# Miniprotein binders against q6w4x9r395to579: the designs that were tried, part 9

Target 1, 185 residues: q6w4x9r395to579
Amino acid sequence: GHCSLEGGSFVTTFDARPYRFHGTCTYILLQSPQLPEDGALMAVYDKSGVSHSETSLVAVVYLSRQDKIVISQDEVVTNNGEAKWLPYKTRNITVFRQTSTHLQMATSFGLELVVQLRPIFQAYVTVGPQFRGQTRGLCGNFNGDTTDDFTTSMGIAEGTASLFVDSWRAGNCPAALERETDPCS

## First folded at step 12 (miniprotein)

Design sd16
Fold by OpenDDE base, look of step 12:
Structure sd16 (fold): chain B 185 residues (1-185), chain A 89 residues (1-89)
Amino acid sequence: as target 1 above (185 residues)
Amino acid sequence: DTLRKLARVLYWLAVVLMWEAERAFEAGNFEEAFRLAEEAGELIEYAIKLAEEAIKEGDTDPETEELLKEAEKLAKEVERFIAKVAEEL
C-alpha cells in the first residue's frame, strides 16, 4: 500500500483515494497492530503563509515506546529529542539520505517512508501486504475499498474529509477545513 | 537558524507527547500520563532555551519569537497538567 502527502494539503490513501484538507495540527497517518511497540506514524502540518488556507506538511513523526523520530522540513532528524546524524540506525529503523532531496526511513517491520525535502516537503508511506485491512489514520484502512477510507478514530464513516481528518488529530489545534476558508471563521 | 530549527522540532514533539499524556489520563493511566508529561516538559524547556539562545545569537526571524511564545505557553500547560496528574497518583 502506498499513501502520499503532496502539494502541502493533498493526501492519497493506501486505497488510492485522494482528498484535500487544510489544518495546522499533528495528525495520525498510520496506526496498526503490525507496527511494533505501539508504533504510529504522524504528520505535522503548520501555517506556510499569511493566509489560514496556506498550510503545509512540515514534519513527519514516528512514535513508539522505543523511538520518537522526527524528520523536519528543515532537514533536522531527531530521535527522542536528540539531533541525529545520517545515516542513523536503531534496532529496527534506519534513516538515511536517499538522494540530494530525499530522506528515507527504512524499517524491519514492513514500513517505508520517503520524505522529499525540496522544493516541497512531501511524504510517501509504503506498507507491506501484512498491513492490509489493519491500518488506521489519514492513510486509510488499506482494504481495497475507497468508500470507507474516511473512517474516524471512533470507527464512524464520515462523508467529508474535514471531519475525518479532525478525528485523527494528535494535539490541540483548530478544526481542519476542506475548503480554502479561514478555519477560525 | 539551526537552533530555531531544532527548537521547532522539539516543540512539535512536546505537543504530541502532551496529546498522548492527555489520552493516558483520560484512560485512567496516570503513571503513563505523568511520564509522558514529564518528558514533554523536558523537551519544551530545552526548546525554549534553544530559541532564546538563537535570539541572543542574532536570530531576527519573527518566527523565532513566535516559537518562543508558543513554547512558553505550552510549558505552562505542561506544568498545570503535571500538577493535575500528580493529584491522581
Scores: ipSAE 0.537, ipTM 0.814, lowest interface PAE 0.9, mean pLDDT 93
Fold by ESMFold2, fold request of step 13:
Structure sd16 (fold): chain B 185 residues (1-185), chain A 89 residues (1-89)
Amino acid sequence: as target 1 above (185 residues)
Amino acid sequence: DTLRKLARVLYWLAVVLMWEAERAFEAGNFEEAFRLAEEAGELIEYAIKLAEEAIKEGDTDPETEELLKEAEKLAKEVERFIAKVAEEL
């Protein structure tokens, strides 16, 4: 399965459902029992500088009881708060420069993250088939059915991306619907 | 500039850890909440030091001052949360 964060504000789920949102927050991209040590993949969005309401991806975070890896748009890579030179390897995770414009985080547990640094910061999440039907978050539930990909953290399928995205916030931040409002209107 | 970039990453991580600490506290997992909050506090103190050093080294970007203000606010929240969790231990 493939999930992508492109163009600063666009998401395509594991079931190939596209949507767009704007919000200044950290969001849960992927949770699954297939990720060891209570692992989760998260995305950080911040204002893009174009307008007050527009945001873009600024960092990706992999968090577990053992590792706390951050990869930022400024090419800062940390684990547990310490800056790391690449290639960087733990027992289960390797982070390396794939190309001049791409970094890759490869794992032993079926998760792969590729980050495009230029011309715009984008992320591509790949999970093995063992994740089918066992994911939750902004990347959807990976069950082959796009009609319920907007399933909230409470288990409710929503028809709008905004309510779905808001339910996956991991931090004290305003609702996506409110951030989509142009203050000049 | 380099100091500011690292400080921002540490800040984002601290925010996430505090969110998890709050969830752990609400679930009654007070030892976990304490551990996460303590780690967040260490990260945010480091972020503050880096932001302050960036300013001292001549960083005039308004983002750096904004980051420092955000980080100082979070540090106070972390200290209050740690005190609250400690009452439950």
Scores: ipSAE 0.705, ipTM 0.866, lowest interface PAE 1.2, mean pLDDT 86
Fold by OpenDDE base, fold request of step 13:
Structure sd16 (fold): chain B 185 residues (1-185), chain A 89 residues (1-89)
Amino acid sequence: as target 1 above (185 residues)
Amino acid sequence: DTLRKLARVLYWLAVVLMWEAERAFEAGNFEEAFRLAEEAGELIEYAIKLAEEAIKEGDTDPETEELLKEAEKLAKEVERFIAKVAEEL
């Protein structure tokens, strides 16, 4: 399964359903029993600085009981709160520079993350086949059915992206809004 | 603006940890909630320190002041939460 976070707030789920939202919060991208130690992948959206109404992806966070990794445009921060030089390796996670503009987080448990740092901060999540039907979050449920991708954290299927996205907030944040944005922005 | 950038990242992480702490608390996992909250507290205090240092060194970006304000707010929330969890241990 491939999930992408592109442009300002454009998301394509594992089931290839595209949608857009506008929000300033941290959201759960991926939770799954297949992630060790209660692991979760999260996306941080913040103000773009151009307009108060514009938000963009600014960081990706992987969190488990053992590992805490934040990938932002300029920094990779881990458990000790310090920026790390790449490559960074833990027991089952490696973060390294893939290209001049891309970082990659590779894992031993079937999760891969590619982050484009410039010119636009974007993220691409790949999960193995063992994750089929066992994912939840903004990336959807990876079951081959796009009609139920907007399933909330409470297991309710929503018709709008905003309510769906709001259910996956990892904090107290303003409500998300559905926006039509150019995916190339 | 390196200090601000690092502080922001730490803030994000602290927010996430507190979210996890709250979820642990709701599930009755008080020890885990406490552990996570303590860690969030350490990170947020460090973030505050970095933001203050940035300002001291001449960072005039409004974002730094905003971050400091938000971080201080979160620090208070963390403190209150830790106290609440401690009562359940």
Scores: ipSAE 0.436, ipTM 0.769, lowest interface PAE 1.2, mean pLDDT 91
Fold by ESMFold2, fold request of step 13:
Structure sd16 (fold): chain B 185 residues (1-185), chain A 89 residues (1-89)
Amino acid sequence: as target 1 above (185 residues)
Amino acid sequence: DTLRKLARVLYWLAVVLMWEAERAFEAGNFEEAFRLAEEAGELIEYAIKLAEEAIKEGDTDPETEELLKEAEKLAKEVERFIAKVAEEL
């Protein structure tokens, strides 16, 4: 399955449902029992240049009991708060420069993350078939049915992106304005 | 510039760890909440030192000063949280 964060504000779920939102927060992108050590992938969004109402992706975080990897739009890569030179390898995770403009985090547990650094910071998440029906978060539930991809952290299927996105906040941040979280706004 | 960029990453990670610490506290897992909050505090103090060094070395970007203010505010929040958690230990 493929999930993407593009154009600073656009998301396409594992079931190919597109939406757009704006918010200054960290959001849970992917949780799954298939990720070891209670792993989760998170996305950090922050204000983009010219407008208080617009935000864009600034970092991706992989968090587990063993690893706390941050990859920022400024090409800073850390694990557990310590800056790392690439290529960087742990037992199950390798982070390396794929091309002059792309970094990749490859894992032994079926998760792959590719980030585009330029011209715009974007992220592409790929998960193996073992994740089918077992994902939660902004990338959806990967069950082959787009009608319930907007399932909140409480398990409620919503018809709009705004309530869905706000439920996946991983931080004490204000709810986004309605126009900032609606992909059709 | 490089110091500011690392400091910002450490700040983001500290925010996430505090969110987890608060969830652990609400679940009654006070030792885990304490551990996560202490880790967040260490990251924040390091971020503050990096931001201060960036300014000392001539970084005049307003982002650096704003980050320093944000990190100092979070550091105080972490201290208060740690005191709260310690009361339950």
Scores: ipSAE 0.721, ipTM 0.873, lowest interface PAE 1.1, mean pLDDT 86
Fold by OpenDDE base, fold request of step 13:
Structure sd16 (fold): chain B 185 residues (1-185), chain A 89 residues (1-89)
Amino acid sequence: as target 1 above (185 residues)
Amino acid sequence: DTLRKLARVLYWLAVVLMWEAERAFEAGNFEEAFRLAEEAGELIEYAIKLAEEAIKEGDTDPETEELLKEAEKLAKEVERFIAKVAEEL
């Protein structure tokens, strides 16, 4: 399964459903029993301009009971809050520079993350087949059905992206706004 | 500025940790709530220090001052939460 966060405000789920939103919060991208130590992948969105519609992805966070990793455009911060030189390696996770503009987080448990740093900060999430039907968050449920991807954290199917996205907030933030769903813009 | 950028990252992480701490507390896992909140506290204090250092070194960007204010607000919230959790331990 492949989930993408592109163009500052566009998301494509594991089931290939595209949608768009504007928000200034941290959101859960991926939760799954397949992630060790209650792990979760999250996305941080912040203001990129003066308008409420000018929001963009600014960081990706992996959080578990044992590991804390923040990947931003200029910094990689780990458990102790220090910026790290790459490559960084833990028991099950390795963060390294893939190319001059791309970082990769590789894991031993079937999660891969590629982050494009420039010119636009973008993220690409890949999960193994063992994750089928066992994922939750903004990346959807990876069950091959796009019609139920907007399932909230409470297990309710929503018709709009805004309510769906709001249910996956990891903090106290303003409500998300739904906009155009074309990921090619 | 590098200092401001790092401070912002630490702030984001602290926010997430506090959110997790609150969830742990609601679930009755007070030990985990306490652990997460303590870690959030350390990160936010470091963020404050970095922001202050940036200003001292001549960072005049209004965003730095805004970050500092937000971080200070969060620090107070963390302290109150830690005190609350401690009553349940």
Scores: ipSAE 0.370, ipTM 0.730, lowest interface PAE 1.3, mean pLDDT 91
Fold by ESMFold2, look of step 12:
Structure sd16 (fold): chain B 185 residues (1-185), chain A 89 residues (1-89)
Amino acid sequence: as target 1 above (185 residues)
Amino acid sequence: DTLRKLARVLYWLAVVLMWEAERAFEAGNFEEAFRLAEEAGELIEYAIKLAEEAIKEGDTDPETEELLKEAEKLAKEVERFIAKVAEEL
């Protein structure tokens, strides 16, 4: 299965459902029991222009009980808050420069992440067939049916991308362009 | 700029760890919530230090001062959360 996060805040799910959203937050891309140690893949989006309604991918985060890997658009790679030089290897994960414009995170548990650094920061997520029907998040549920890919974190199939995306926020960040400290948000 | 870029990554990680700490707290896993929040606090303290050092070394990018303010706000939130979790231990 293939999920992509491309320029203009476009996403294509594991079931090839395309959508677009604009938000400033961290979002859960992928959760699955197939990821060890309660692993999850997340994406960070931030403002990308003069207009507050335009956002872009700025980092990808892999979290588990053992590893907390961040790969940023500025080519900073960390694990557990410590900057790493590439290639970087743990027991189950290897992060390396695939080409002058691409980084790759390869794993022993069927997850692969490829990050394009130039010309635009983009991410491509690949999961093995053992993940079929066992994923949740912005990349969808990988069940072969695009009609229910907008399933929220509460298990509700939505007809709009915005409600679906909002449900997968991993942080107390505004869904709208409200101020960060607004107590009425 | 290198210090600013690393500080920003540490900030994002601290935000995520606090989100996990909140979930652990809601689930009644107070030891885990405390551990995650302490880790977030350490990350944000280091992010603040890096941002301050970047400014001292001549970083005039307004993003650096914005990051410092964001990090200081999060540090206060982390401190409050740690105190809350400690009451449940």
Scores: ipSAE 0.706, ipTM 0.868, lowest interface PAE 1.2, mean pLDDT 86

## First folded at step 14 (miniprotein)

Design qv3
Fold by OpenDDE base, fold request of step 23:
Structure qv3 (fold): chain B 185 residues (1-185), chain A 90 residues (1-90)
Amino acid sequence: as target 1 above (185 residues)
Amino acid sequence: SELEEIAKTILEAVKDLVEAVKENDYEAILEAMERLFEAAIEAYEAGFYEVARAVTEVIKAIWEGDEEKIKEAVKELVEEMREAMRRAKE
């Protein structure tokens, strides 16, 4: 399964459902029992401009009981908050420079992350077949059905991206928007 | 028709995105991405799931920078669009 975070505010789920949202929070991208040590992949979004519609991905975070890895445009930060030299290696995870503009997080448990640093900070999540039907978060449930991807953290199907995305907030943040509010409304 | 308009938008946006990426034009990239994704979302909302999927594959191919993959992805996209159009006429 392939999940993409592109163009700053667009997401393509594992089941190839495209959607957009504007939020300034940390969101759960991927949770699964297939991730060891209660691991989760998260995305950090922040304001990229003045309007509410100007938001963008600024970091990707892998968090487990053993590791915290934050990949941003400028650095890779680990458990102690310090930037690390690449390649960075843990027991099951390796972060290394793939190209001049791409970083890669490789794992031994079927998760791959490619982060494009420039010109747009983008992320590409790949999971192995063992994850099929066992994923949750903004990347969807990887069950081959695009129509049920907007399943909330509580297992409820939502019709809008904003409500779906909000359910996967990892902290206290403002509500997400699908688009800029109509000033004429 | 709605699908024809979506199709036109998609193809134009693909072209623009390819060019923008080649030129590393940030603003142009964002604009093209916006148009392309909006069209994909619209296609999806209209029930053309395979078209939407194909668009996302084209986007991926563009960012990978593989010309052959782009060509293949576009070919698939066109086929999905044609198929959708045929179904819409039934």
Scores: ipSAE 0.838, ipTM 0.927, lowest interface PAE 0.5, mean pLDDT 94
Fold by ESMFold2, fold request of step 23:
Structure qv3 (fold): chain B 185 residues (1-185), chain A 90 residues (1-90)
Amino acid sequence: as target 1 above (185 residues)
Amino acid sequence: SELEEIAKTILEAVKDLVEAVKENDYEAILEAMERLFEAAIEAYEAGFYEVARAVTEVIKAIWEGDEEKIKEAVKELVEEMREAMRRAKE
């Protein structure tokens, strides 16, 4: 399954549903029992340089009981707060430079992350078929049905992206309805 | 028609994105991506999934910077938009 984070704040789910949102928070991109050690993939968004109301991806975080791997738009990779030289390996995870503009995080448990550093910071998530029907978060539930990809953390299917995205905040962030938003859509 | 306006928007945004990437103009890239992706979402919501997919392939080709791959992806996108317009008139 493939999920992409592109442009300002455009997302395409594992079930190929495209949507946009505006937010300045850390969001749960992917949770699944297929990820070891309570693993989760998270996306960090912040205001972009082009508009006060536009937001864009600034970092991707893989968090588990063992690791907190952060890949930032400043091209710095850390694990548990310590900067790492590439290639960087743990027991199950390898982070390496795929090309001059792309970094890759490969894992033994079916998760792959490719981060585009230039010309703009973007991310592409790939999961193996064992994840079907077993994912939650901004990338959707991977069940082949786009009508319920906007399922909130409480299990409620929403018709719009903003409530869905807000339900997947990781930590204390303002709700989408209370934050500044791009008036264009 | 509505689909003809979507197609016009897509082609103009693709041209703008290619130019913005060539110039390494971060702001122009984001602006072109917004127009392109919004049009792709609009096509998707109208049931033209093949058009939305073809837009994604053009975007991928642009990030790779391969002029021949871009030409091939744009040709496919134009073919999908023409097919979508034909089906919409039925």
Scores: ipSAE 0.436, ipTM 0.740, lowest interface PAE 2.2, mean pLDDT 82
Fold by OpenDDE base, look of step 15:
Structure qv3 (fold): chain B 185 residues (1-185), chain A 90 residues (1-90)
Amino acid sequence: as target 1 above (185 residues)
Amino acid sequence: SELEEIAKTILEAVKDLVEAVKENDYEAILEAMERLFEAAIEAYEAGFYEVARAVTEVIKAIWEGDEEKIKEAVKELVEEMREAMRRAKE
């Protein structure tokens, strides 16, 4: 399964459903029992302009019981708040520079992350087939059905991206907007 | 038709995005991405799921910077659009 965070405010789920949102919070991208140590992949969004529609991805975070790996738009990689030199290796995670503009986080448990640093901070998440039907978060549920990708953290199917996205907030943040104007327009 | 309009928008946006990336024009990139992704969403909402998927693959290929991959992805996108148009006429 492939999930993409592109253009600052666009998401493509594992089931290839495209959507957009504008938020300034940390969101759960991927949560799954297949991730060891209660692992979760998260995305940090922030305001990039003056309007509500000017938001962008600024960091990707992998959080587990043992690690908090942050890859930020300024190319700083930290684990548990400490800056790390690349390539950086933990027990089952390796972060390294793939190209001059790309960083990669490789894991031993079927999760791969590629982060594009320039010209736009973007992220590409790949999970193995063992994750099918067992994922939650902004990347969807990876079950081959795009129509149920907007399932909230409480298991409720939402019709709009904003409510779906808000349910996966990992903090106390303002409500996400699908569009700067009326999302129903 | 709706699909024809979406297809037109997609192809124009793809062209613009490719050019914007080549020129490293940040604002142009964002604008093209906006149009392209909106078209993908519209395609999806209209039930053209494979078209939407193919668009996202084109975007990915563009960022990878592999011309052959881009060509292949665009080819697939065009085929999906043609197939969708064919089905719409049946």
Scores: ipSAE 0.809, ipTM 0.911, lowest interface PAE 0.5, mean pLDDT 94
Fold by ESMFold2, fold request of step 23:
Structure qv3 (fold): chain B 185 residues (1-185), chain A 90 residues (1-90)
Amino acid sequence: as target 1 above (185 residues)
Amino acid sequence: SELEEIAKTILEAVKDLVEAVKENDYEAILEAMERLFEAAIEAYEAGFYEVARAVTEVIKAIWEGDEEKIKEAVKELVEEMREAMRRAKE
């Protein structure tokens, strides 16, 4: 399954449902019992410096009981707050530079993250087949049915992206915007 | 028709995104991405799920910079849009 965070504000779920949101918070991208040590993948959004998106992705975080790996738009990789040289390995995780513009986090538990650093900061999440039907978060539930991918943290299927996204906030943050007015016209 | 308008928007945005990435033009990239994704969301909301998926594959091919993969992905996208128009007629 593939999930993507692109264009500053756009998401495509594991079931290929595209949507947009604006918000300045940390959001849960992916939770699953397949992730060891209560692991979760999270995305950090903040105000952007560009005219076509109010907010954009600034970091991706893998958090578990043992690790807090942060890959930031400033190209710094940390684990538990300490900067790391690449390639960086733990027992189950390897972070390395795939190309001059892309970093990769590969794992032994079926999660792969590719981060595009330039020209814009974007992220691509891939999970193995063991994750089917066992995911929750902004990347959806990976059950082959896009109509219920907007399932909230309380298990309620929502019809709008904004309510769904707000339910996956991982901190005290302002609610996500529905959509800002397009300046074209 | 509305689907034909969506298809035209998608194809124009794809062309603009290819050029913007080649020129490394931040503002042009974000502008083209916005038009492309908004049209893909519109296609999804109209029930054309395979069109939305095919757009994702085109964007992926563009980031890879492989001209042959871009041509293949665009061909597949056009086929999905034509099938969607055919199904709408039925």
Scores: ipSAE 0.434, ipTM 0.745, lowest interface PAE 2.3, mean pLDDT 83
Fold by ESMFold2, fold request of step 23:
Structure qv3 (fold): chain B 185 residues (1-185), chain A 90 residues (1-90)
Amino acid sequence: as target 1 above (185 residues)
Amino acid sequence: SELEEIAKTILEAVKDLVEAVKENDYEAILEAMERLFEAAIEAYEAGFYEVARAVTEVIKAIWEGDEEKIKEAVKELVEEMREAMRRAKE
């Protein structure tokens, strides 16, 4: 399954549902029992600086009981707050520079993250078939049906992207509805 | 028609994105991506799911910088738009 984070806060889910949102928070991108040690993939968004209403991806975070790997738009990779030289390895995760513009996080548990650093900071998430039907978050539920991809953290199917995205905030920040939003488009 | 306007927007935005990426023009990239994704979302909301999916494949090919993959992805996108137009009249 593939999930993409592109441009000014555009997302395409594992089930190929495209949507847009405006938010300046950390959001849960992917949760799954297939991720070891309570792992989760998160995305950090902030204002893009091009338009008052535009937000864009500024970092991707993989968090588990063992690691907190941050890949940020300033091209710095940290684990548990400490900057790391690439290639960087743990027992089951390797982060390396694919090209001058792309970083890759490869894992032994079926998660792959490719981060495009330039010309625009973007991220591409790939999961193996063992994840089918077992994902939650901004990337959807990976069940082959796009109509229920907007399922909130409480299990409620929402009709708008902004309410869905807001439910997946990983911290305390203004709700997407309390900022300028683009509902369901 | 609605679908013809969406298709025109998509194809124009694809061309603009290819050029902007080649020139490393950040502002032009953002503008083309916005138009392209908004049109894909519009296609999805109108029920043309295969068109929306095909757009994402074109974008992926553009980032890979492979001219042949771009041509193949655009060909598939055009076929999906043509099929969607046929379905809409049926």
Scores: ipSAE 0.463, ipTM 0.763, lowest interface PAE 2.1, mean pLDDT 83
Fold by ESMFold2, look of step 15:
Structure qv3 (fold): chain B 185 residues (1-185), chain A 90 residues (1-90)
Amino acid sequence: as target 1 above (185 residues)
Amino acid sequence: SELEEIAKTILEAVKDLVEAVKENDYEAILEAMERLFEAAIEAYEAGFYEVARAVTEVIKAIWEGDEEKIKEAVKELVEEMREAMRRAKE
């Protein structure tokens, strides 16, 4: 299955549902029991300053009980806060430069992340067929039905991207009513 | 007519994206991506899911920089849009 984060603020789910959102938070892209050590893939968005996108993707994070791998738009790769030389290898994960403009995180558990650094920061998530029907987050549920991909963290199917995306916030981010910018509008 | 406007927007945005990527023009890339994705979302909301999927394949081909794959993906996109317009007349 393929999920993409493109154009600063656009997402296409594993079931090919396109949508857009704006937000200044970290969001859960993908959770699944297929990811070891309670692994999750997350996306970080922040204010972009361009007229066509109020916020844009600035980093992608793989978090588990053992690792916190951050790939950011400033092209620095860290694990648990420490900058790493590429190629960077753990037992199950390898991060390497795929091309002059792309980094890849390859894993032994069926997750692949490709990050385009230039000309715009974009991310492409690929999961193997064992993930079918077993994913949650902004990338949808991967059940072959594009119409129910807006399932919230509480398991409720929503009709709008904004309610869906808001439910997948992770970490300490301000509520929309407290923000200078409305990430869901 | 609405679907015809969506299709026109998609094809123009694809052309603009190809040129913007070739020129490495950040703002032009963002502008073309926005037009393209918004039209794909509109097509999806109208029930034309294969059009939205085909847009994704064109974008992928453009980033890979493979002219043959771009031509193939655009051909498929045009066929999906033609089929969508045929179904809308029913």
Scores: ipSAE 0.640, ipTM 0.844, lowest interface PAE 1.2, mean pLDDT 84

